# Designs tried in a protein design chat: VHH binders against NAD-dependent protein deacetylase sir-2.4 (sir-2.4). Part 2

Target 1, 292 residues: NAD-dependent protein deacetylase sir-2.4 (sir-2.4), of Caenorhabditis elegans (q95q89)
Amino acid sequence: MTSVYESLLSDYPDKGVIGKPEIRDTETEIIEKLRTLYNHFVQAKQTGKPIFVLIGAGVSTGSKLPDFRGKQGVWTLQAEGKHAEGVDFQVARPGVSHKSILALHKAGYIKTIITQNVDGLDRKVGIPVEDLIEVHGNLFLEVCQSCFSEYVREEIVMSVGLCPTGRNCEGNKRTGRSCRGKLRDATLDWDTEISLNHLDRIRKAWKQTSHLLCIGTSLEIIPMGSLPLDAKSKGIKTTTINYQETAHEKIVETAIHADVKLILYSLCNALGVNVDLGDDLPDEVPIPLKIS

## First folded at step 4 (VHH; framework vhh_7qbe_3)

Design g19 (from e11 with S101P)
Fold by ESMFold2-Fast, scan of step 4:
Structure g19 (fold): chain B 292 residues (1-292), chain A 122 residues (1-122)
Amino acid sequence: as target 1 above (292 residues)
Amino acid sequence: QLQLVESGGGLVQAGGSLRLSCTASGFTYAMGWFRQGPGKEREFVASISWSGGSTYYADSVKGRFTISRDNAKNTLYLQMNSLKSEDTAVYYCAADYLGFPEYTSPSEYDYWGKGTRVTVSS
């Protein structure tokens, strides 16, 4: 439950702009914007500078988890005295969007992926942890404060802010003796600073990328919402995919207002990338893209 | 592009105090102060993380200067106490969208203000 996560967070008055109207691009507009994005993906592979990806809550709506700021988002409904409905985090499974991103990563088009989501679905779908930056953490993770071993749990940890969970490390020290370090949650609260390791990995990604793609995020929460500004300072262009107007529409090269799974699946189809959907059926047929 | 505007400089007597301010046109993760004295290269003074939980100071200013920030105003402050003639310099505000407060080299910051002059008279 996204509401459970919200209840674990400290009270914080500035949640960014919520409840913006949805914008829907026409099929003609989508095709032209997709053509531009397709060209960036082709160039990224040709130059060996893969696409750098930022993921927000809109990617997980296909997994029956509500977003935070959309029309039916957790904070939008909370401001109206209502509650968002969805499945428990432990029941949620990766959707078409997660599977499409994984396929693009496996095909070499995408390398470094930052996810703002704490649902663990980007890890669960199989994105390698060395290429995945869970920048706000993961509700299913505990980390040893002494040896830094990670414990992936089947249920959410039920704390945030990098606080001790009451459990001890089960690993061994380098000498072969029990570690017995204390475990902590791996999820950030509003005032928790981003890991210096994560910031370093982001800086290194800028040197290895040709384009920033922001998917399903309103870019309202800082510092990750400011990535398009960082990209622009480095001469790197940004594409956004989101129904709502993002905080940085005026500085991005291309803003696509459409369903994230439709755009990602259509892009995979245009690139000839096979997406392993398992038992999932896409809601829509891929948009045909005629490449000159 | 990110704009930084410093204010609060001026002439002050040795042993006195000044408070410098720097207003950013947008969000910055970490911010710092650098200074350039007469005949010297630009040197690190202090830095602060976004939350204010991490601060770093040059040895020459530790215990005398305090760095702080007000994120609601996108403003960085430097409270300078017990000023010495050696503190005479142009003070520069520096920022990056994803800055590290441990960064003490000018080359590690992409955005700079035009500077504010501080003169400490004996």
Scores: ipSAE 0.055, ipTM 0.530, lowest interface PAE 6.9, mean pLDDT 84

Design g2 (from e11 with L98M)
Fold by ESMFold2-Fast, scan of step 4:
Structure g2 (fold): chain B 292 residues (1-292), chain A 122 residues (1-122)
Amino acid sequence: as target 1 above (292 residues)
Amino acid sequence: QLQLVESGGGLVQAGGSLRLSCTASGFTYAMGWFRQGPGKEREFVASISWSGGSTYYADSVKGRFTISRDNAKNTLYLQMNSLKSEDTAVYYCAADYMGFSEYTSPSEYDYWGKGTRVTVSS
């Protein structure tokens, strides 16, 4: 077992549709669809309404973590009595996809980012917490039940479901007195409801949104999988980037069936956005985009 | 555009029962029932989470009303038992793509049905 997360979750039979066939768009199809997405990014800059982003497990496959519903995904293999292969969460590091999203955020193209991933990589890459909604939590995070102070750990917090961890808050109340609150994990189980604070932030983000971009997600997890429906009701168009057909393929404007890293890096290149790769070398060449 | 269609309202004697239904034209996450009595503002009745695992009821209906849903049919139900004259109202179905069962305020729902009238006679 390369992941401990699935062992911490309660038994839950309805994990959404798993194991759909992978679709691979041709380079010509990718260029046409990427041009449409590029135009939305240009429009976001012109109107001052940034792109709203939803991230799924496909963003972290470049960090050698498995996805959940792909052919080699965690739930797909579990249904066959098998275990997904990958590195553990404690050694995973942000990849080219995370760094590309950060670069687009720093350049002002993207503002609010929702991540469904519990790996903590979107926070680790440096996305500001005021613009990041870790909607299913973060395996490395404990939160005080009384003051809501966050404690980032080096190792995985070994519980889910917002349960007490046995540790106490070390912070002070604004009055200067010791908080003494109990710490809980920050990761949702199947029956744990998303916080009202996160929902309020999402509702607020729509007012400043020109386009919804769903990256590396099958859109099978509710309610986040319903964001394209919410966008459509507000006159906002959606682009998806995923190898598998998503739950809402029929209502999105553009469905790109290609590697997340390739599309994001190519988009950065087309926009003239510099991606700080550090010691990482991209193993793919950006697709040149014909622009007017 | 999401549409909600309510049915099942009517006239019933005090102590009787009615079952209300609300069918959505597409996917909904949060769903609930509100009512508006004669000369009153719209008030919360009950709400239900997507899984049906969490339900919330107004104190006035707790133990008498049961909310349930059938996600395969995009349908919400309200089973009303031991009806009282105070239950006389127009009953409204409410829904949202991203809400919760904890939503008890009308302002928290984006989509509404036209209402179905329930009259409880003495």
Scores: ipSAE 0.177, ipTM 0.578, lowest interface PAE 5.0, mean pLDDT 84

Design g21 (from e11 with E102R)
Fold by ESMFold2-Fast, scan of step 4:
Structure g21 (fold): chain B 292 residues (1-292), chain A 122 residues (1-122)
Amino acid sequence: as target 1 above (292 residues)
Amino acid sequence: QLQLVESGGGLVQAGGSLRLSCTASGFTYAMGWFRQGPGKEREFVASISWSGGSTYYADSVKGRFTISRDNAKNTLYLQMNSLKSEDTAVYYCAADYLGFSRYTSPSEYDYWGKGTRVTVSS
């Protein structure tokens, strides 16, 4: 079994638009758009208004996890009576895209990162939790209902919707007594509301940015998919990186139709930002930008 | 910029009813109603989640007012029944792209209408 997440979700017909055709920008188009994005990153650091990042499933395709709405996506294939190919969440490792985002964060270009992915890879790569908002949760997390202590697990939690998992908290209360709280999953179902804490953190960080970067997301799911609408109203510029046309293509300033890992790694290279790939080699060579 | 336009205010006798409407020029996630009486700060009246599945009310209006929305029309409603003299105020529609139906502070909403006046006579 490759992925069981979709089987844990309740039955919900409104999954957004699925199966749009892929658009592939030419090398010339990519270079021009990447130069524009590079200039925005430089400006963001100079003005002290870091890039605000929204991550979707396309960031994790380099980790051999399927996306949801792409040509080979989970919902797209389900509508065709097929099953998506990929590795188990426990086997998936952060890829070049995750490592590039971490490097841009460490270099001060990016601060707040919202991930819609439940795969836990953004946390696993080392993005600081104070700057990471796992807005749909994390399949590897359990949370105590009483003290709110987090438990990072080696295996996925087999429930969603903030439901009791059957495990108990091992922590102690401030009084020195055992907590004895019940643990719940940390992953949202379709009807689960985003936490007030996450919304407050997003609102505060949103006031400190001039640029939204949407990476590997179709922008089909609210409220995060609606960030480009709010950006437009507040003079915040939006760049998208996605093979498929997003829900807000007509209002974004720059839409890059290319592989997300190629664009992110090329951007790091252009900015002089070192990406710690460990023993991994990038799948592709960075696109050279002439910086003048 | 997102615009909110309220309508439906007016003069009504105590015990009567009014329905307020607020139309947004585009998508909104969190929406609510606030009111401001003479010499007072804006106070929370009611809020509603995008799906309409969660609604919240100030204690002073519970059981008398009903908040609802029609997302296809980008419109928020407030049905006001059993009106009292104390309900006299300018009523403001508030909205946000990023928010939650439990937000009861005016500072938590980024978009506001100009208000519609409701006067309840004895």
Scores: ipSAE 0.286, ipTM 0.654, lowest interface PAE 4.1, mean pLDDT 85

Design g22 (from e11 with E102Q)
Fold by ESMFold2-Fast, scan of step 4:
Structure g22 (fold): chain B 292 residues (1-292), chain A 122 residues (1-122)
Amino acid sequence: as target 1 above (292 residues)
Amino acid sequence: QLQLVESGGGLVQAGGSLRLSCTASGFTYAMGWFRQGPGKEREFVASISWSGGSTYYADSVKGRFTISRDNAKNTLYLQMNSLKSEDTAVYYCAADYLGFSQYTSPSEYDYWGKGTRVTVSS
């Protein structure tokens, strides 16, 4: 169901460390770590320096998409001669985690969000594109090679590596001027360079950042996996939320080993931030922060 | 936290060749070379992308200098051929955790080595 993306990628042997065991923090450990994170969010709003967010595949597991390096992840199963099972990218919808991140953004706690996910769910949930960096691209996006106008599709674009799709530009959407450029996919292959525009936006975001929050990512792939090192060099502390040990556990201030949606929803509740869940329902109630 | 150490500088005659190396203490994404001559400001020499697929050179060194990298060794190289007296400078390695290889300004790089001196005699 999710085999399309991995089949489009070129053959690349180094996929980072895969299949690490899951760690589960106790409720007491979660409450202590969540209190530390809560304090960073309060300080971010008071100082006008928002939280900088890095999203990985663990945010989309609540949308029934597999991660890549977990025990049932795409690369982990591929190494075992198996295929990951889950829903098709075309039917996946934003979950509680995406909606919680959007709510924290709308409330002013978070501004710049980098997503490593190509599923398009961070865009679909409604995070403003001016604050969203789809650093590895988006499977539903075509981009004009000449004017960089973006075309959001209902179906997956069937190529990666910034290759021509066979479609033509319909005009420059930002300026209104005519354009006859060819459209390309927006999804990076293993050897595709990250956009200079995205790198510039990340550099500028550091100047307005009080804290780095890495959600559902193993931090195994460069350069985004190295953001906690960059943060530390700038005197900015990092929190990670991931069941598996990340590549940089030794240098982060707080490593929370718990369900992503539980931590994000509990944080929203503690901050008094309303999350519009629509038809979604969390499997459990938010953890009370102030009394327990 | 990131340290850069340059090596390979020295005295060389005009028309000669020299290879500079820069070893990083850890991972780097963007890397480049800058130089500062006597009584001058620090100027761009060359930069290279993570993959090595994109390289950029100052007009004054195009066709004479070649930048390369070995990511397995966390090492950046600058092969300098057909050296001129105007190439006399302290050469600095610059790096960042993000890929700003197309930027030629010193302000785009957060990490710098202490420099290695190149003197080109007549």
Scores: ipSAE 0.189, ipTM 0.599, lowest interface PAE 5.2, mean pLDDT 84

Design g23 (from e11 with E102T)
Fold by ESMFold2-Fast, scan of step 4:
Formats: sequence, structure tokens, C-alpha cells
Structure g23 (fold): chain B 292 residues (1-292), chain A 122 residues (1-122)
Amino acid sequence: as target 1 above (292 residues)
Amino acid sequence: QLQLVESGGGLVQAGGSLRLSCTASGFTYAMGWFRQGPGKEREFVASISWSGGSTYYADSVKGRFTISRDNAKNTLYLQMNSLKSEDTAVYYCAADYLGFSTYTSPSEYDYWGKGTRVTVSS
């Protein structure tokens, strides 16, 4: 259940387009589009221009968290006076999709990953923080206002909007030196600006890519949802993986309407990339690709 | 490709006012105004965040100029009051699909209009 996060957010009426119908590509369509995506991944590694990844709530549906704008999404059902089903953020664990993204990063196909999710699962799966931009924050983080040392908590920080939590800094974690700064939450409210540090990191990494992969996002939230527009102007190709039509469907090069974990796991299999699933088994068998 | 079109320039007396507009052909995140006076390099005037919650001004215009935007119309505005002869310049609208740094350098913006001329007579 995402009800705790929903209750912490301020009231905001415009949540973007919600409740679009789901599109499901046929197996033939999926294979064709996946082959195209496979070729882009191979080219990215060969040219030294890694895939740039944007993650939305659809990546975490395999972790039993609802998305926000899908047919059974949080905002969609809220508009209908209904409640979305799912587990609490504190019990959610990284799924096949997160583990597949980590494997692609370790293999050198992906470098910079922006996540719009506040669930902390992209960090928990082990994506290096130097390559991970939690652009809307992380419900499990506190940050020192003075030295910017990060504190990863086991429980949700019960505020959003970069507000003081009442705890004090225990010393600068980077330098190990004394700091008596106040800690704040690390999660954005609707009116909170994205940090200039995150924006600068994104801008730098954006110059080093030739392919944008948008996974499980409706592309309704600015500025990240507008990445495909800038990509098109700069000769960067975009692939989306989402059951719903995204805000920029008409301008992207490839739109895959299929289960996120199926596409990512199948892509790893085709690339010969091993995914460490632990005790987490995929619900579906990977689609075999003929790579000749 | 994103296109920016400025309007509202003209001749005005010292102490007067002008309102500049800049209409974008599509969505923009970061937007700002720059100007280039005679024999000078292009310099920062003002910038605005997407939400309008953060604005930045050059010291020379602070308190006299106001930047604003109407996202529904993809339009940026610059209200110029108490104009001085030193404000004489070609004014350029600048934008990005994504605004990812401080808002005061020309290098931060990928898209530019062709400019609108403002002449302040003494």
C-alpha cells in the first residue's frame, strides 16, 4: 500500500493524464520490437555510448506496488473514489525488473539511471549511487542540510518536501569530520524543485548517450517526462516499455506494450547477461531471440 | 525542432515600460531572457523555473524587471519598468526542453529566438 506516501503529499489537482486503456502487443510484435531494442543495446556498448534509463512506477509493479496512472493505478482509482491494492513500501523488495536493470548496468550496457520512484528499490537492488539519480527522492533517506551526508533508514521517513526530521547529523560520512547539522527528508512534494545537483548530473550524462529507454512510465511528470522531446531534437533514439500509451508515443522510435519484467529479462537473456534472481522466479519464460 | 518567437520590442522613453513575450512551439522547462547591447557580449537578464517558483535576475535589472510564464500558452514574459538608456539591447528568449543547471549562463540553454530590439531614448 502506498497510502502513507499519498497522505504525506500536499493536495495537487493536476496529476497528468490518467486511466488510459492498456495496449498489449502480440508475441510477434514483441519479438520484432525486442530485436530492435537488442540491436540498440549492442550498438550502445560498441560505440561507448551507454543506454540512458528513465524508470517509472511500472518497474515496481513486480514488487507488488501499484503504479500511479495505469488502469488500476493510485491516481486513477482515487479519481473514481476507489483504493489501489498493493503492499506497503516497507515490505516491498526489488523484483525481476530491478535485478535485470542492475545486471545490464553491471554488464556495461546502461550507465545513468533516473528513477522517478520514491520506493528506494533501485538503490536497494544495488545500483551504484554514482549512476543512480533518485529524482523525486527516496522515502527511506534522510540528508544532512549542512554536509549532505545521506542516512539510509530501515523505515519510511514520515515527511516529504525536504523538511527537518528532528534528528541531528552524526558527522560528515564522506570526510568523517564533525558536523552538527540538522537532518531532513529526501522526498519531493508536488511543489518541491528538483535539486540543481541532480539536474547537472542528468545534463552531463545526457551528452554521453545515443539511446533513451523509458521503463514503466507514462511520461506525464515534467521535466523527466519531456526527455523524449529533447532526445528527438538531438538525434537520441527513444524506446518506451509501458502498457499504456505514453505522453510522447507518436515521436518515439519504438513503443513496446508488454510486461516490463518480461521485456527486461528477455533482453538480458538475449544479450547473454546473467540476472541474479536469488529466490525470486520470473512469472514468464524469456522470449528467445534469433540473433544472427 | 523547438522554435522561439519574441515580440514586444520597440522604442520607449527613459522611465517608461515595455512587456516582452516569447512563445515556444512546444514544451520548455527552463526559460530565460538575455540581451546584447551595442559592442557588448550576450548577457543574462532573468530566468524562471518551470513552476515559476524560482526566479533569478541580473543585479542591473533587479527590482525593475519581472519575469513570468504561462505554461498553458507556452509563453514567457518580461515586464520591464523604469527603463534606462543602458537597457538598450536586442533581447533574446532562451529555453530548453530540460533545464539542468543554474539559470544564469547562455550555455545552459539549447534553444534561442532571433531577438527583439529594445531602444530606450533619453
Scores: ipSAE 0.168, ipTM 0.596, lowest interface PAE 5.5, mean pLDDT 84

Design g26 (from e11 with E102G)
Fold by ESMFold2-Fast, scan of step 4:
Structure g26 (fold): chain B 292 residues (1-292), chain A 122 residues (1-122)
Amino acid sequence: as target 1 above (292 residues)
Amino acid sequence: QLQLVESGGGLVQAGGSLRLSCTASGFTYAMGWFRQGPGKEREFVASISWSGGSTYYADSVKGRFTISRDNAKNTLYLQMNSLKSEDTAVYYCAADYLGFSGYTSPSEYDYWGKGTRVTVSS
């Protein structure tokens, strides 16, 4: 089994629309849409209203993790009586997409980032926790029920639904205070409500943003899937990057049907933003935007 | 944009029952009912989480009112039993794309219906 997450979730029949065909924009279509997105990034920085980002499973496919609703997605294959292929969450590492998002954040183009992914890769790549909302949680986190101290684990926490793990809080090392709290997992089950803290942070982010960018998500799961509707009601335009048609594509300004890492890396290149790839070479060269 | 339409209000005898409905133009995360009676400010009645697993009620309506939702129909319900003259008010549906079922202040909701009038006669 390449992942244990799906086996930890409760039995829930309604997983949204699965298995939609992939749409692939031509290079000409990609260049035109990417030029529009580039202009939004330039304006966001000039106006001091950075891009608000929503991340889905498509961002982590470059880390060899399966998505959920694509042709080879976890729920799609489950409906066919099959099992998804991919690497174990414990060996997955941030890819070009994660590193590109980090670079755009460091350069001031992006501020608040919501990730629907439980793989922990957005945190691992180095996105500051004060700007990162892990809205469905993180499989590697335990949280104290009393003092809210977070414990980052090397192995997956083997429960979901904010349930006690059997471990105890060791106290706050910074303050030296004794804490007798019990630890719980940090990952939501289907029926677990999103935390008030996360909802309040998202609400505040709307007042400081010029554009919503949804990356690698089908927008099938509420409430995050409804962010483009909320954006439209607030006069904020949305761009999506996803191979499959999203649930709200008809109301977004720009829908880019292309590989997430190609679009993000090309955008960084066009903006003059350096992406620290370490020892990794990109699978693809950036698409040149002839605008400067 | 998100539109909310309330229905089911009317005149009812004290001790009677009414069922209010609120249909949203799309799915929403947090939904609740508020009311405004004569000479009063808008006050909380009840709220419900997206899953229906968490509900909250004002003390004045606990045990008499039941909130529920049908997400397939984008519809919120308020079953009102054992109605009292003090329940006379315009009832408003409130919603948010983001929200917490424990929100009890009107300022915590971005979207509102026009209201449906409930009059409880002696």
Scores: ipSAE 0.287, ipTM 0.665, lowest interface PAE 3.9, mean pLDDT 84

Design g27 (from e11 with Y103W)
Fold by ESMFold2-Fast, scan of step 4:
Order: structure tokens, then C-alpha cells, then sequence
Structure g27 (fold): chain B 292 residues (1-292), chain A 122 residues (1-122)
């Protein structure tokens, strides 16, 4: 549940624009925009410039985790004196959206994936860590302060802000001696700076793409929410998939207002990409749209 | 395209103070000041994170210059105190949407203003 994460964050009153109305594109509009997105994916593969992906909380709503700024989002309900309901982070499983993104990555259409989500689901679905940037961290992750070894836990690490957890590194130095480094959480608070390593990886990957795909994000959180501005300046095209109007609607090439899992699964089927749906899905599998 | 416009340059006497401003046409994440003196290469002066929680200064200006920003106005400031003749330069505002590992390197900033001239008389 996002409420656990919310309780770990420091007090910060400015949470961005919340509670915008949902927009729903017509079937005709969806098909037209999906055809445009399909063409961009085909071009990305042909040119060897893979799609660059930015993920927000809307990708995890299919895993029954609430988003933050939607009508039933965590910050929206908090502003109304209410509490968001959803499945606990401990039991949340990757949904159709996560599995579709993994399939597109495996098929070579997508390379670098930035997730703003701290739920760990993008890592859990099997996206390779070399191509995954958990830019706000991961609630299940501890990191050694000395050697930077990562420890993925079964339970949430109950702190944010890169604070010591009380555990010590379990690894050995190349000399065979114990590392003895202290472990810290990997999850950012409101005032925590993004990892320099993550910024370096993003910058290098950004030079190798011609298309940015923003999935389930309102683009309210900086600096990642500002990627469409940089894309526009550099001739990189942006597509967004979100029910609510994003912060940069006016400058993106294509804005799709539809169910994230429907668009991603339909795109996979149109591309001939097989999606391993497994048996852990919390909701109904969508019917794919026809592309001509 | 992101545009940066510097202002506040001018002539000032040694030991005096001057405040530079840089207004961005839109959102920026990383921002910094660079300068180029007569016959010199462009060099780092100061940088600031979006939150203002992290600031970096060149050793030559540390303790004399203060960098700050007002995100509501998309404006970056450089308060210059105890000015020296060696501070004479064209001052450039630099910005980036993403930030990078070396906020002190000119190569890490994608957007630049045209500069504002500061002359410190002895």
C-alpha cells in the first residue's frame, strides 16, 4: 500500500497538481494514436534507436496499488481527509502493464527504462537491472555504503532518505576480508538528490534514442517529469499514456488517454510480441485492439 | 527551446557588490554560473540543485559569492560580494533539464545564455 510509503516521507506540502479529471479517448482516437505509436516502435527497431521509457504510478494500478494524483490517488484523498485503499506492497505482483513492458524490452523495442515507482515491481517482473533505473529508489532495496552492493529484501525497508538500516554488508572484499560496510535504504525523500550514477546512465542512454514513451505518469515530479521538454529541444518525439492531462500535454507529439494495460498489451499484439501473463494478475486481461 | 537571459552586469569598484539574475523561459533542473575573462577559457563559478539543498563553488569565489534560485520565477541569482579585478568577465548562465554527475563541468549543461559583462575597476 502506498500509505506505508507516504508515512515514511517527510512533511512536504507541495505535492504538485492533484485530482485532475480523467479524459477518455474514443475508440477511433485510440486506434489512430496506437497506429502512430506502433509506427514509432517499428522505426525504433529499424534504426537501432530503442524507445526510452519513463514509468509512473499509473503502471501499478493494475497491481491494485493506488496512484498519487488521480481521482482516487494517495495525495488527492489525503487532501480530502481520506485514506487510499489498495493491496499491500508486500503482496503486490507485476500486472499486464509490467509484463508487456518486459516483453517489449526482450524483443528489442525498448532498452532504458526509468521507473519513478518505489514498489519494486519493474525489477520483480524481470527487467534487467543494467537497463532499469529506479530513480526514486526501491522500498525492498538496501545498498552498502562502502561497496554499493545491492540487497533485494522480501520485506519493505522501513526508512527513506538514504539512511542507515542497522544491517552490515554480507560481502567480502577481493582480498577475502569482510567488507563491513553499513547498509542504507535506497528510497529518496522529497529533498534527496537523485544518484549521480543514475543521472550518468540516463544521459548516456538519452543520446541513443529518438522516442520517449511516458506511461502512467502525470509528469509532476522533477527532473524526470521534465524529460519531454528536453526531448522537444533535441528532436526526440514524446508519447504519453495517461487518463489525466499531464504537465506537458501541449508539447508532446501524441497524448493517449486510455487504460495503460490496454494500450501496452494491444501494442505487443500488433508487433507480434508474446507477453507472458502468468497467473499472478490482480485484474482482467484486456482484449487487444486491431492495427491495420 | 529553452532560453536563458542574464541581467545585472555592469561596472563596479573593487570591494563592491553586484547581483546577477538569469531568467529561464521554462523549467530547469540543474543551473549554474560560468565566466570567461579576457584571454581565458570559460570557467566554473557556482552551481545549485533545484531544491537549493546542494551548492558548489569554485575555490576563487567561495565565501564571496552566493548562488540562489527562485523556482516560482524560473530565476537564478548570483550575489557577488568583495569583488576583485580578477572577477572581470562575461558571466554565463547555464541550465539542464536532467542534471549530471559533474555540475561544475561546462560540457554537462545543454542550455546557455548569451552572457552579461561584469567589469571590476581598481
Amino acid sequence: as target 1 above (292 residues)
Amino acid sequence: QLQLVESGGGLVQAGGSLRLSCTASGFTYAMGWFRQGPGKEREFVASISWSGGSTYYADSVKGRFTISRDNAKNTLYLQMNSLKSEDTAVYYCAADYLGFSEWTSPSEYDYWGKGTRVTVSS
Scores: ipSAE 0.206, ipTM 0.603, lowest interface PAE 4.7, mean pLDDT 83

Design g28 (from e11 with Y103F)
Fold by ESMFold2-Fast, scan of step 4:
Structure g28 (fold): chain B 292 residues (1-292), chain A 122 residues (1-122)
Amino acid sequence: as target 1 above (292 residues)
Amino acid sequence: QLQLVESGGGLVQAGGSLRLSCTASGFTYAMGWFRQGPGKEREFVASISWSGGSTYYADSVKGRFTISRDNAKNTLYLQMNSLKSEDTAVYYCAADYLGFSEFTSPSEYDYWGKGTRVTVSS
């Protein structure tokens, strides 16, 4: 099986729009749009109002995980009676996109990051948990129902829907009293409500935000897919990076149709931000951006 | 900008019923009802999550009022049964694109209607 996550989810008929054609911006179009995004990053740093980031499955395609709604996506192929190709979540590693986002966060350009991905890669790359909102959960995470202490596992937790896992909390209070809570999975099913704590953190992030950046997401699933509408109501402009047309492309300031790792790595290069790639190399070299 | 329009208020006898409606000009995630009686601060009545799977009620209205929503119509409802004189107030619809369905403070909602008046005669 190329994905275990789809097998854990309950049956749900409305998966959003799938299989849209890929749009590929020319290098000239990419440079123009990237210059606009670069200017927002410069302004964010200068004003102390960082970029707010929403991450979708397209960020993890560089980690050899399939997306959901692309041409070779999980739901797209399922509708055709086929199975998506990819590696197991346990063997997936953070890619150039994750490392670029981390570098931009460390450099102070990005603060709050919402990820819709359950692969745990945004946490694994080292994004601080106080700035990371895993809004659909994390397949490697168990949470105490009583004290909300988190347990990061090496193996996937084999349930979704905030169900008990059979393990107990071993957390200690300051007084030395045991918590005694039951552990649950941390991954949402289709009918699971988003954490009110996560919603509160998102609301507070808007007050310190200069720009919304949506990366590798079709924006088909609410409420996260509606963040560009929320941004617009607050006078905040949005940039999207996605090969396919998103649900809100007509209301965003800039829609970049290109490979997410190319755009993120090129942006880091233009900003003079060093990305620790180790032995990883992007398929493309950074696009040179003439700074005006 | 999001607009909310309340309707359904009026004069009703104690023990009677009223149904309030609130229509939003676009998508909303969390929605709730608040009320303000004579000489009182605005207080929480009820809230509902987008799916309708989570509902919250003030103790004073629990068992008498029912909150519901129709997402296809962008409309929130409050069915008020067994009305009491102390339910007399201006009722306000509150909403957000993202929202706080469990929170009961007026400061946690960004968008508000102008209110609809409910008078319960003894």
Scores: ipSAE 0.119, ipTM 0.541, lowest interface PAE 5.5, mean pLDDT 84

Design g29 (from e11 with Y103L)
Fold by ESMFold2-Fast, scan of step 4:
Structure g29 (fold): chain B 292 residues (1-292), chain A 122 residues (1-122)
Amino acid sequence: as target 1 above (292 residues)
Amino acid sequence: QLQLVESGGGLVQAGGSLRLSCTASGFTYAMGWFRQGPGKEREFVASISWSGGSTYYADSVKGRFTISRDNAKNTLYLQMNSLKSEDTAVYYCAADYLGFSELTSPSEYDYWGKGTRVTVSS
């Protein structure tokens, strides 16, 4: 099985650095770094300046979707003439990481969330669309070119690059006339420009932000991979959570090399935030963080 | 910190051509060219979106100058044709991480090069 998304993208040679070795922080290192992150979350709540979050493919590995640049990632294996294994996007479901991020958002610790993932899982877990920026789009989404109405589909839209899908809008104009605008996919190709609306929302989010948290991303894809540089120019500190060294290790305050769901679940536990796991059993026992 | 280095400036006769280059030390989202002539404020010349799909030009250079970029080389170009004496200026490369508007105001850019001088003689 291969990712359908990779087959829809145009041919593009520069996919960023792939296949970096995994770094695994010791439990002592994790506890020290997690305490620093915990303090940022407490401060964010106290000051009314929530944590700004950037999500990459590492958040969805718990949903049995492959990442792109890890040891078994889509681009890493493609460079070796191999195919990544995983489930179909249509059967993937939000995991512990998605549910933890939602819980932190509901509790007021996190506000604006940028996801680089096209899997739609951040929307599916229930993050409000007003606080969610699907910066590379969503494979389940069609958009009217005329009125900008969104159509969430049960099956993936089989194109990328903001291309016409062959369907027409079923909505009515203010005048009561049928819209009849053309529908397009909502997923960016390598050369597709990011929405001006999304860029504006990102710039506005900085004014209310105390800390940037980059989760499960190598920071190799631009412009989103450059957010830690933008944060630094504004005097805002960044934490990264990723097994591989990110593109910006030298300028971030804290780089946690550990499993994303372990860190997020442990953080929720330390903050007293309840995570609704449904029928999912926790894969990890939370690391106890003594805060008394 | 992002560094921008301009090159390609020099002395050219009226009606001639020059190609300016600007190399960034890393990726830039939005990029543009500005210039400052003798006794004048810094003015907009041209800008380009990250994909190259959108370009904007000052009326004074429209039809004569072409802006382009090579993202693989982190390099911005300005091809200047049919040069006039009034094009004499120091040309500045400018860059931003995110870019969110038409990119015609200097205040929209966070990073600037030191400039390269263009002199057009008649």
Scores: ipSAE 0.005, ipTM 0.361, lowest interface PAE 9.9, mean pLDDT 82

